# Designs tried in a protein design chat: VHH binders against EARP-interacting protein 1 (eipr-1). Part 35

Target 1, 362 residues: EARP-interacting protein 1 (eipr-1), of Caenorhabditis elegans (q9u1q0)
Amino acid sequence: MSECLMFGMDCEARCMTSMTADEENICFLVGTNNIKNDKNQVNKLFMDPEASRLMSKTFRHPAGEVRAIAAHPTKSTILATCTADFSSLGGTHSITIWNIEEDKRTLETVSRLPTEQVMSCLEWEPNSMKCAAMTPFRPEIQLLNMENGPEIVQNLKIPLENEEDEMFSATWSPHHDGNMLGVTGGRTAWCIDCRTDNEYLKIRDAHIHRTISMDFNPNLQHVIATCGDDGYVRIWDTRSTSSALTSLHPHAHWVWSVRFHPVHDQLLLTGGSDASVVLSCAQSVSSEQQIEFRDDEEEEEDDDLVEKLQDGQLERIDEHEDSVYACAWSSADPWTFASLSYDGRMIVSNVSRKHKYALMQL
Below, E stands for the ipSAE of ESMFold2; O stands for the ipSAE of OpenDDE; V2 stands for 0.75 times the mean of E and O plus 0.25 times the DockQ between their complexes.

## First folded at step 23 (VHH; framework vhh_etentamig_d1)

Design u2 (from l3 with F104W; at its last look DockQ between E and O 0.60; V2 from the best seeds 0.00; counts 0 for: pae E 17.1 > 2, unsure alone 63.5 < 65)
Fold by OpenDDE, look of step 23:
Structure u2 (fold): chain B 362 residues (1-362), chain A 122 residues (1-122)
Amino acid sequence: as target 1 above (362 residues)
Amino acid sequence: EVQLLESGGGLVQPGGSLRLSCAASGFTVSSYGMSWVRQAPGKGPEWVSGISGSGGSTYYADSVKGRFTISRDNSKNTLYLQMNSLRAEDTAVYYCAKGSRYEWLKGYFDYRGQGTLVTVSS
């Protein structure tokens, strides 16, 4: 059984991110969304390597509910949140950049951009000062320059298929020099070139129900994964989207998050409303697809039965008691991942030794 | 400016009834999913009821099903919660919340009122 560490926060939470700037320590940031504005906080969770214990540092978030959270790519003391403050009549919303004052256990406001709608997605491009912000209340993605505070530099209109459709996610491609954005809305997934506002890819009806999340294969530029309310994860070749390359059914209910492993693109991490986290293998469509060079030559029976990983479920985490809203791979350890459920429970898990070795022998 | 103003709360005996109102301004209630949420003393927030923008679908928490009814008057741009057969455990601050067309089902709201206190006590 892969060692799972658990931490329970005092408040409900729906958003988390890995601290990408810290490559030495396993660290995650979690934002809470409690109805009581003054109780909301950002938690920095980190693993104590000596004690094999999950530790937490709590920071008050004075701007109300955290609806989305993003870590600065290179500065471990900087984070950004999408905020919802209901302390006044109606409510106020913003994208705010914070400085983490660890000694004081406070977040200091660096800069703030008021927003008309509450944002539910904030994605920081890993190699620049660009962010993408998304709201379910408007069929638009806002691109922001974060260099001197959040500044909207571009509004990307998303042509939703139906008037009743909503936006669900935005994700940066690791390819195309930070200029490609994946977007999901309704039942559709898009790839949009931010430079031209052109649609690079459109997968209509990617799922039977709503398409909730997507991710890019880190090694293959033409491969993406989507997940949705139909319980499926589908992997696509962007060169031909008439059908999925493969479909996985890791969850019994809605899949809300899908993430490729940052190095071993055979592995996909998913979380869903069935309160489970699943590690799946899609080796058949990965970059390490053994080109069976059928060299006709002699079947030397090399008996070394390297147990090849098969497509499907490798591991399942069932320790959550509520819907899993977020999951993330550690930036510090590629074999460690975290998941967050609505009730504020965070679980940090490791890929099993068995599967790790199987992958390394490939 | 979007505003949500709750009213109708108060003290009621067990088994009694109350009707909460939420007057909305700055937007049309029939265009969005609307919800009532409540928070009891010492407890976390609880979703109570919701109505879709189309008005065709109503939803209730198991704890209030059969006792509470959500409705809206489009002409008045007002959301209502009829609460019958009230229990002590219904004591809470009740909030009106504006959602999106679909994501409101997941508890995503962009606006919420200041709440109205409902106390059920003998």
Scores: ipSAE 0.515, ipTM 0.791, lowest interface PAE 1.4, mean pLDDT 92
Fold by ESMFold2, look of step 23:
Structure u2 (fold): chain B 362 residues (1-362), chain A 122 residues (1-122)
Amino acid sequence: as target 1 above (362 residues)
Amino acid sequence: EVQLLESGGGLVQPGGSLRLSCAASGFTVSSYGMSWVRQAPGKGPEWVSGISGSGGSTYYADSVKGRFTISRDNSKNTLYLQMNSLRAEDTAVYYCAKGSRYEWLKGYFDYRGQGTLVTVSS
């Protein structure tokens, strides 16, 4: 890896998102898990393009710990969090929409939905006011309309095979007009139509004990990736789920996050409990591979000279010192990504120029 | 509603002992691993120890190995931390914590109590 920029917080943090409404500036949001409830904050982390340095602005989060964070898809001053306030016995928890108060360096409550349990997942559908929320303790997904505050409009029931299993993640599909949700729980991944809560697909036993996260290939409607506690990333064709298309083994410990690159779907970004972030290539099952086969019917000498990326590890970041719980591609620059470890260290990294130019075919 | 109530903290001299208790309710206690986490004044949280749901596996931070013993009584839904040979650096607020069924170590938790203060001073 050519360059890494680091920012450290003085407390635990587990959730991070890109600021999706800002497509011009590299910016990430990180929420803290400080035991002192009045010390929790959302950090806005951004790149200074002239100084090539990571900078931060800190905003007070007055509702306790940030257990999940989601950026408003079109308004860069609005965000939502899943809050956990332990100032009372048993805790007070919510899904809250906030306005960023730049001058006061605090978050102002716009609206709040109290919850009985801590919600651990909050995913704003990028093209609508739909949001999915989840707790690991119930086999259901709360679908929310966020237009006039968080309002539960639908409950998706998840058919966990064992009632003891927990839910881990939810991810919106880019291919179904905001109507399909990918969900992981126990050892299984589901792709579910949220209009009727019907199950379209399940991949049983995708990982040894836990299927922790999943993502949809942005270019291939039938391709998904999963990750789990066996250190593997598996890529699946939803049309034939009895076995994975390919398996990558980027980590020596649990993999907490897997994300396709939003354009170059041969790239997969993962973070794990081995304190590493890995950029992997799955060229053989990518849309580039399918395009390459179509181009093979035209014999041209210049195309034969291009050195193509191969399956496997491309880059590894070992600068974290604790479990990496979150990784995300930037919404503003396709070559920038961020990772967050539990000890509150955030690293912003770039795809190396060697791999960038191979992907751009320069 | 998940509830965790710690007790047993107080002032103790170096080399002394305390036993912390955590009364747990609102979930199937025997199905979940549980942990103790502490936070000293002005410092970040530190995971202290964890125990599996059955009690068959116990885990300790290096700083407390051999001095602290985690245990549980599932018939009473109670988690314990026996702290022996206490040192000044053990002074902290101690929290009983519940994480997910599969991840409950390293200070991860979805629920904790208000904590109980342990002060080790002569």
Scores: ipSAE 0.000, ipTM 0.239, lowest interface PAE 17.1, mean pLDDT 84
ESMFold2 (binder alone), look of step 23: mean pLDDT 79; pTM 0.815

Design u3 (from l3 with Y102W; at its last look DockQ between E and O 0.29; V2 from the best seeds 0.00; counts 0 for: pae E 4.0 > 2)
Fold by ESMFold2, look of step 23:
Structure u3 (fold): chain B 362 residues (1-362), chain A 122 residues (1-122)
Amino acid sequence: as target 1 above (362 residues)
Amino acid sequence: EVQLLESGGGLVQPGGSLRLSCAASGFTVSSYGMSWVRQAPGKGPEWVSGISGSGGSTYYADSVKGRFTISRDNSKNTLYLQMNSLRAEDTAVYYCAKGSRWEFLKGYFDYRGQGTLVTVSS
């Protein structure tokens, strides 16, 4: 129980997502970027909870490399990828919606949007048919309606400060009815209202050279986390961006992914180029701390004292041997998370019992 | 627009040497890792060598280590592959590939050129 489980693919992979529409199992999708076009695949990795064992099913991806992957929010047989096929000069790229062909162990095209450049980010808004796509080379986000195939319905211009800057990530806010994106590029993080295009909230110089990723606090609509090339994770109040609420330094090198726990927002999951995955606590700026400051609770005679988590590192997973580019929490089990390193190693881990106990008391 | 133009291929005897060049344009070349990738007749593509944007780090497949040398001249936006002690197994179309910004990722690229043919035979 609470053990770290590993699965190794025999090729490079950089993108992973939870299969949230499969509510029966702890389940993740991983896409490969194998230079041999016909060897690319999407792996469905899932847990057999009785045996505490990772299992896999492999589905051929016939459109070359998987550069980004997004699961359909409600249909477990549908997924989308950003594709790169380099059989021709300059490559052929697309955003493609696939149906999983279980019997053939392949993906069948439902619909396809050709793109002029490889897209490296694909983020499906969890409550709609909206999707955001991005190439690191253009300061814009393509907003897509996925209902009848991928259709570009809007382009959001991002005001990068320098021509040398690249775009790194996009993340939907859970708080704005599917109308706000968090975007990182250069040294900056933006919160963009998709309805108003020209009204940006920005956190300048969030990290030394590169603000690589961000995430929204699931319970506090004005709180975000950023991570970057300085090894830091910073928590911000978007209403007062002159300084971070707190700074954590979980990594010795670039941090590629930061994710709040979807319920217990004091928990942050990060992965970096130091080949580490870190579970951190930001209790002091969490919704649990804000609840304790409210004056709407009756006084009670309760002497049951329980250890409260403190800010800082809770757990570190050093079982990767290459840069960790993706981390994800399971939606099926709040105590389970996964991480993926470039060499194709996937690790599924559990929050330790000590920390589970502390969190369940709240 | 991104352009990668390979040159320097040709016919060479086993044990010989050849130097490939790749003229790059349409992007900030010094910011990107670059690679050579080859594809022999009837086989899948094989990553050969890579170099960081600054030129400070170089990487080689085991099959070419010690025989091939990758280099770049960022003032000329040019990538090179010096191939020594050539073998029949090195016969392939060699492609220059534009990789990830700032870092080197083996087998990862966003664009490749048309390629130049290297034939090693007696």
Scores: ipSAE 0.328, ipTM 0.716, lowest interface PAE 4.0, mean pLDDT 85
Fold by OpenDDE, look of step 23:
Formats: C-alpha cells, sequence, structure tokens
Structure u3 (fold): chain B 362 residues (1-362), chain A 122 residues (1-122)
C-alpha cells in the first residue's frame, strides 16, 4: 500500500495548488472555503522528509473565502487568491496577491483587484506573470498581468453553446509559449490562442454531461484530456476530435479534476465527487507508445516479460470521506501527488514502487 | 450594490413552524436560482432548498423534504422558506444565497446573506 499521509484542516476547502517555486520540498497551498468568513485561511502543507509527516503552516485569509488559489511561478512567498468576502451585507469579490509572512503567520496584501463577480478559477502561467481568471457566470476569460498587481489586459470571449451554460475551468497549455488556454464550459472544451483570440480547438459534447476540467499532455502537443460529470475521462487528439482516442471511467460519479503526470504522460490523476482519487494509465495514447515494430523475424523468446502497463486504473485512493475537489502532482517530486476533499482533508500519496518501476523500464 | 438580508429566525419548540425571509436588493431574484443553506453548530454547511430562476422548479434536501417549502415573491424581490414540523436537528444559522444547488456544490455562490439563527429547543 503506497504510504498515504493525511492532514485535516479546520475548515472546508475546495482549491489547492502545488508550490512550483519550491523544487526541493514537497509543498502545497490550500485555500479554505468556509461560510464563516473570518475563519478562512491559507494552509501551506509540506512534507517533513525526516519525519515522514505532513506539516502545516496556517495563515489567516482576511479577505473571506478562498475560491481559487495560485502560486507564484518563481517566488515561494507570493500567492494569489480569488476571494469572496461576505462580512458585510454586500459581498465583495477580488483577485488578491499576497505575501506570505511565515514568521508572523500572516498574509500581507500586496495588491488587490476588485471584481464585480466572484472568480472561481485562477491559473498562473508557469513561465510568465500572466494569469487566467474565470467566473462561472460570464462567457469570458480574463487575462491578467500580475507584474504590478492584478491588471486585466484581455477579455477572451467564449462562445458557449447555450445561454444558460456555465464556465467551469481554464488551464494553460505547457506548449505555445504561454499563449494557449484550455477552457471548459457547458459540455464543451476549447483551446484558445490568446494572441489572436482564435479558437484553435472546439470539442462539442466532449461529455454527455458537464465538461468540468481539462489538461494538456506535457509531451504531446496534440493531446488533451477532459473530465466531466458523466464519470469519464476522455483523451483527445486535437487534430481530429470527431471521437476520443480513448475513454476511461475511473469514477462512479462526477470527475472534477484531471491532471497529466508532468513527465510520464501515461499517467493521469483524477479526483471526483465519489470521494476517490484514481491514478490511471493511458499507455496506448502516450508519447511512449512502444512502436511494436513487429519485426516478424526472430522469435527470440526473451522471457523478460517486462510487465507493460495497461490502460486503466492503476491505483485508487479511497481514504477521503468527502468529494475530492482538487488533485495535483508535486513540483518537487514527480512521484508524489496530493488530493483535497471538501471536508478539508488533504492526502499526500506516492505512486507505488511497482508502477514506478514499470514506468521507468519503458 | 447586491444585498441579501435574512430575517425570521428565532427560538421555536419542536414541531413548531417558522418562516424565513430573504430580502434581496441589487438584483432580481426571479432571474436567478436561489438557495437556502444552513450550518449547524459543529457541522459544515448544508444545502437545504432551492428554487429555479423561472420559479417553476423547487428542490429540497432529503432531510427537509415534506416539511420545508421554498417560495418567492417577485413583487417584493424576496425569497422565503416556510419551515414546518421543526426538529432539534434543524437548529442552525440559515443563509440565503444567490445560486442553485449545483452552484453550492461547486462553491459558486456569488452572494449570500449574513444568516438568521433558528433554534429548535424544548
Amino acid sequence: as target 1 above (362 residues)
Amino acid sequence: EVQLLESGGGLVQPGGSLRLSCAASGFTVSSYGMSWVRQAPGKGPEWVSGISGSGGSTYYADSVKGRFTISRDNSKNTLYLQMNSLRAEDTAVYYCAKGSRWEFLKGYFDYRGQGTLVTVSS
């Protein structure tokens, strides 16, 4: 059984991100979403390598609920949140950049952009000062320059199929030099070129229900994954989207998060409303497709049956007791991943030695 | 400015009834899905009831089904929750929120009130 470490936060939580700026330590940031406005916090969770224990540093979040959280790509002391503050009769919303004061256990406001509507997605582009922000209630993505505080620099219109459709996610492609954004809304997934505002890709009815999340294959520019409320993960070739390359059914209910492994694109991590986290293999559509050059000729019986990973479920984490809202691979260790459930439980897990070995021999 | 103001909470005996009101300003309640949510002491928030923007559909949590009724008065831009046959387990702060059950599940409520306390005790 892969060693799972658990940490329970005091508040409900729905958003999590890996601290990309820290490549040495396994660290995650979690934002809480509690109805009690003044109880909300950001938690820095990190693994103590010596004690094999999850440690937590808690920071009060004075701007109310954390609806989304993003780590600065290069500065470990900087984070940004989408906030919902209901301390007054009228709720106030913002995108706020914070400085982490670790010694004081406080978040200091660096800059704040008030927003008319609550933002539910905030994605920092890994190689720039650009962020994508999204609200479910408008068919648009806001691109922000974060260099001197959050500043809207571009509004990307999303052509939703129906007026009642909601927006669900925005994700940066690791390809195209930070200019490609994946977007989900209604039952549709898009790839949009931010430079031209042109639709690069549209997958209508990617799922039979809501298309909730998507991710890009880190190694293959033409491969994306989507997940949705139909319980499926589908992997697509952007060059031909009439049908999915493959479909996985890792969850019994809604799938709310899908993430490719950052290096081994055979692996996909998913979390769902069934309170489970699943590590799936999609070897058949990965970059490491062993071109079985069936050279017909020599039957050399080399018995070393390297157990090839097959498509499907590799591992399942069932230790969560509530819906899993977020999952993420560690930036420090590619074999470590975290998951977050609504009840504020975070689980840090490792890919099993068996599967690790199988992958390394590929 | 968008505001939601709950009222009608109080102390009631088991089996009693209360009617909660939520006065909305800054937006039209009939244009959006609306919900009541509650938080009991020591527990997380629970979705209680919802009404669609059209008003044609109402939804209830299993725990309150048959006892609670959600409604709205468009002329007053007010949301209501009629609570009958109240139980001790109904004790909670009740919040009015702009959004559907789905939006609750996803944490998409963009506005909610300050809440009104309902205490069911003998």
Scores: ipSAE 0.693, ipTM 0.876, lowest interface PAE 0.9, mean pLDDT 93
ESMFold2 (binder alone), look of step 23: mean pLDDT 80; pTM 0.817

Design u4 (from l3 with S31K S100H; at its last look DockQ between E and O 0.67; V2 from the best seeds 0.00; counts 0 for: pae E 3.6 > 2)
Fold by ESMFold2, look of step 23:
Structure u4 (fold): chain B 362 residues (1-362), chain A 122 residues (1-122)
Amino acid sequence: as target 1 above (362 residues)
Amino acid sequence: EVQLLESGGGLVQPGGSLRLSCAASGFTVSKYGMSWVRQAPGKGPEWVSGISGSGGSTYYADSVKGRFTISRDNSKNTLYLQMNSLRAEDTAVYYCAKGHRYEFLKGYFDYRGQGTLVTVSS
């Protein structure tokens, strides 16, 4: 079973990100959903390298609820949130860039873009000042330039199949120089080239009713994973979308998050409404399988004592007591990951040594 | 456009009863969890009660459990809050709120009405 460290907040939370600008220290950011607007926070969770334990710092978020959170790609003192404040009719909502004020334990506004609706997704492209934002209620993605404050530079329309469908997630592709966005909504996943309006590849009916999230294989340009309300994770070749390459069934309820390991692409991290976090293996469709050349190797697996991973569940974390809405790999340590459930419990876990050594082929 | 119109508030004596209504338009109310939220004068909002889209599951804050009953009439796109054994501390503006389509999430909503005032005093 995985080793884990736990942190509990006294209020609900739904969004989490790693602090991508800090590649030396394990660090995650979590935003709260407190109905009392002035009680909302961003919690910075980090490992104390000298004490080897999980530490927490709380920063006041003065603009209401945190409905999405994104870390600045190169500045560890800057973050952005989608904010929601329902104190008046129609609400006061925004996308806001904040500076972390360590001494005052607050977030100070750097710049703000008011929005008419609550935005629920905010994804900073890791190599640029581009950001994608969306609300579940409009079939569109707002592309933002974040360099001089959030500025809408493009509106991507998403052809949802039914008017009642909702948008769920957006994810940047690591393969297309920041020009391709993966998007889920209704039962469908899209890969959209942001340079050319209306040009997209789609995987229709990826899940029974809802395709909730997706991620791009870090090593195979045309391979993606999707997850949905049927408890499945499916892996697809975007060039041949009529059937999945493989299907994994890690959850007994809706899967809210799916993330490839950033290096070992056979490894997938998922969290769901069954209150579990699952570490799964898709060895058969991974880049490891393509470069393995099993049939022509001179060495035998028994002689090397190599434990080859098989498709399926590797590890399960059942320490959550509510739906797990967010999972993330650490930006600083490839074997560390975090998960967040709505009741405000955050768990930081490590891949077990057994599976770590199998992935390194020890 | 989503609209939530609360009604049924007013002045009531302690121990009395009121029934609040919320007329919904611009969406299919049967597909969403719904909540009542209240805000006493000069205080922050407080979640009061919630109900699933089908009406099969109901939820209550401890302060109102046993006294308040949430219900919905999906044929009329209407949410109700029956408030019995009212106390002075129940004085607040009561708002209905459109919640999550897929499951009930306490305190998580994307639209709120403008509210109806309930005053409990002698």
Scores: ipSAE 0.450, ipTM 0.791, lowest interface PAE 3.2, mean pLDDT 86
Fold by OpenDDE, look of step 23:
Structure u4 (fold): chain B 362 residues (1-362), chain A 122 residues (1-122)
Amino acid sequence: as target 1 above (362 residues)
Amino acid sequence: EVQLLESGGGLVQPGGSLRLSCAASGFTVSKYGMSWVRQAPGKGPEWVSGISGSGGSTYYADSVKGRFTISRDNSKNTLYLQMNSLRAEDTAVYYCAKGHRYEFLKGYFDYRGQGTLVTVSS
């Protein structure tokens, strides 16, 4: 079992993100969600390479609960949160951009956009100042320009199948120059072109129950993954969605997060309500497999039986004691990933040497 | 517009009973997880009870289990909290809160009412 580092926060937490701006250090941001409004905080978790331990810097979050958190793509001192403050009647909600004052251990408000409803998803597009924000309670995605403070520039209407359906996630595609958004709601997954508001893809009943999360294959433009309450991860070809390319069953209960490895697209990280984190392999539908099929049409001869990873579970982390709400790959180290459970426990793990080696031989 | 209006609070002796009401508008209570939260003077808020929007499952904090009962009247679009065997430590402002559909998530609300004061004193 790869060495796992653990850190326990004092408050419940549901959202985390990798600090993409820091390419040298393994860093994650976690937002807490506690009913005690004044106890909520953002934690910067980072690995001390010398001590091989997980360190934390805690920042008070004065705007109440952190419902979503996003790191600035290029500035390590800037983050944004979806906030919920119930100290007043009905609650006050916002999207707020913060400056991290590390020396003072404070978050300073840079700009704030009040919102009518609580937002539960905030996704910063990696190559621009665009964000996507989502509330479960409205069939729409708000696109924001974050350059001069959060400003709504577009509302994308999502055609949910049922009026009772909730929205669950929004995720930027790494393809299409930042103009493609993946969205899940009800049992359905969408890909929407933000430029035209056109539905590029619709997968109805992607899962037997709710479709909770989705991600894009970083190497293959036509491949996406979805996960849901049925315990499955399904990988789809967007060119033909009548059936999934493959289905994995990594969890015994609900799957709440799915993330492709940023480089090795045969690897998928998932977290679920069964308190487990699973590293799965989908080699058969990866970019490496497609390349091999193309090459095997030409080169018959080389017998080198490189043990190919098989589809299925590679690794499981069972050290969480509560539901895993979030998982993320490190932006600094592609072989490191983090997971967050409801109880505020964060675990940082590494892909095993065995599997790393196997992947590198491919 | 979502609104929650709590009522039924007041002064009660130890061992007494109260029934709190939360009148909801702007949404259907039967479709959402609903909760009662309380805040005692000088203390932080505490989750008290919840009811799911999908299956009618009820949940209680250990401190109130067996004494309090959460319910709803769909025809009136109202949430209730029956409080029996009240104790001094139950003194607090009680808030009604609206949660998500389908799943009951403890402490995860999008709207909270103004609250109603419950005072348990001899």
Scores: ipSAE 0.801, ipTM 0.913, lowest interface PAE 0.7, mean pLDDT 93
ESMFold2 (binder alone), look of step 23: mean pLDDT 83; pTM 0.849
ESMFold2, look of step 25: ipSAE 0.394; ipTM 0.761
ESMFold2 (binder alone), look of step 25: mean pLDDT 81; pTM 0.833
OpenDDE, look of step 25: ipSAE 0.413; ipTM 0.757

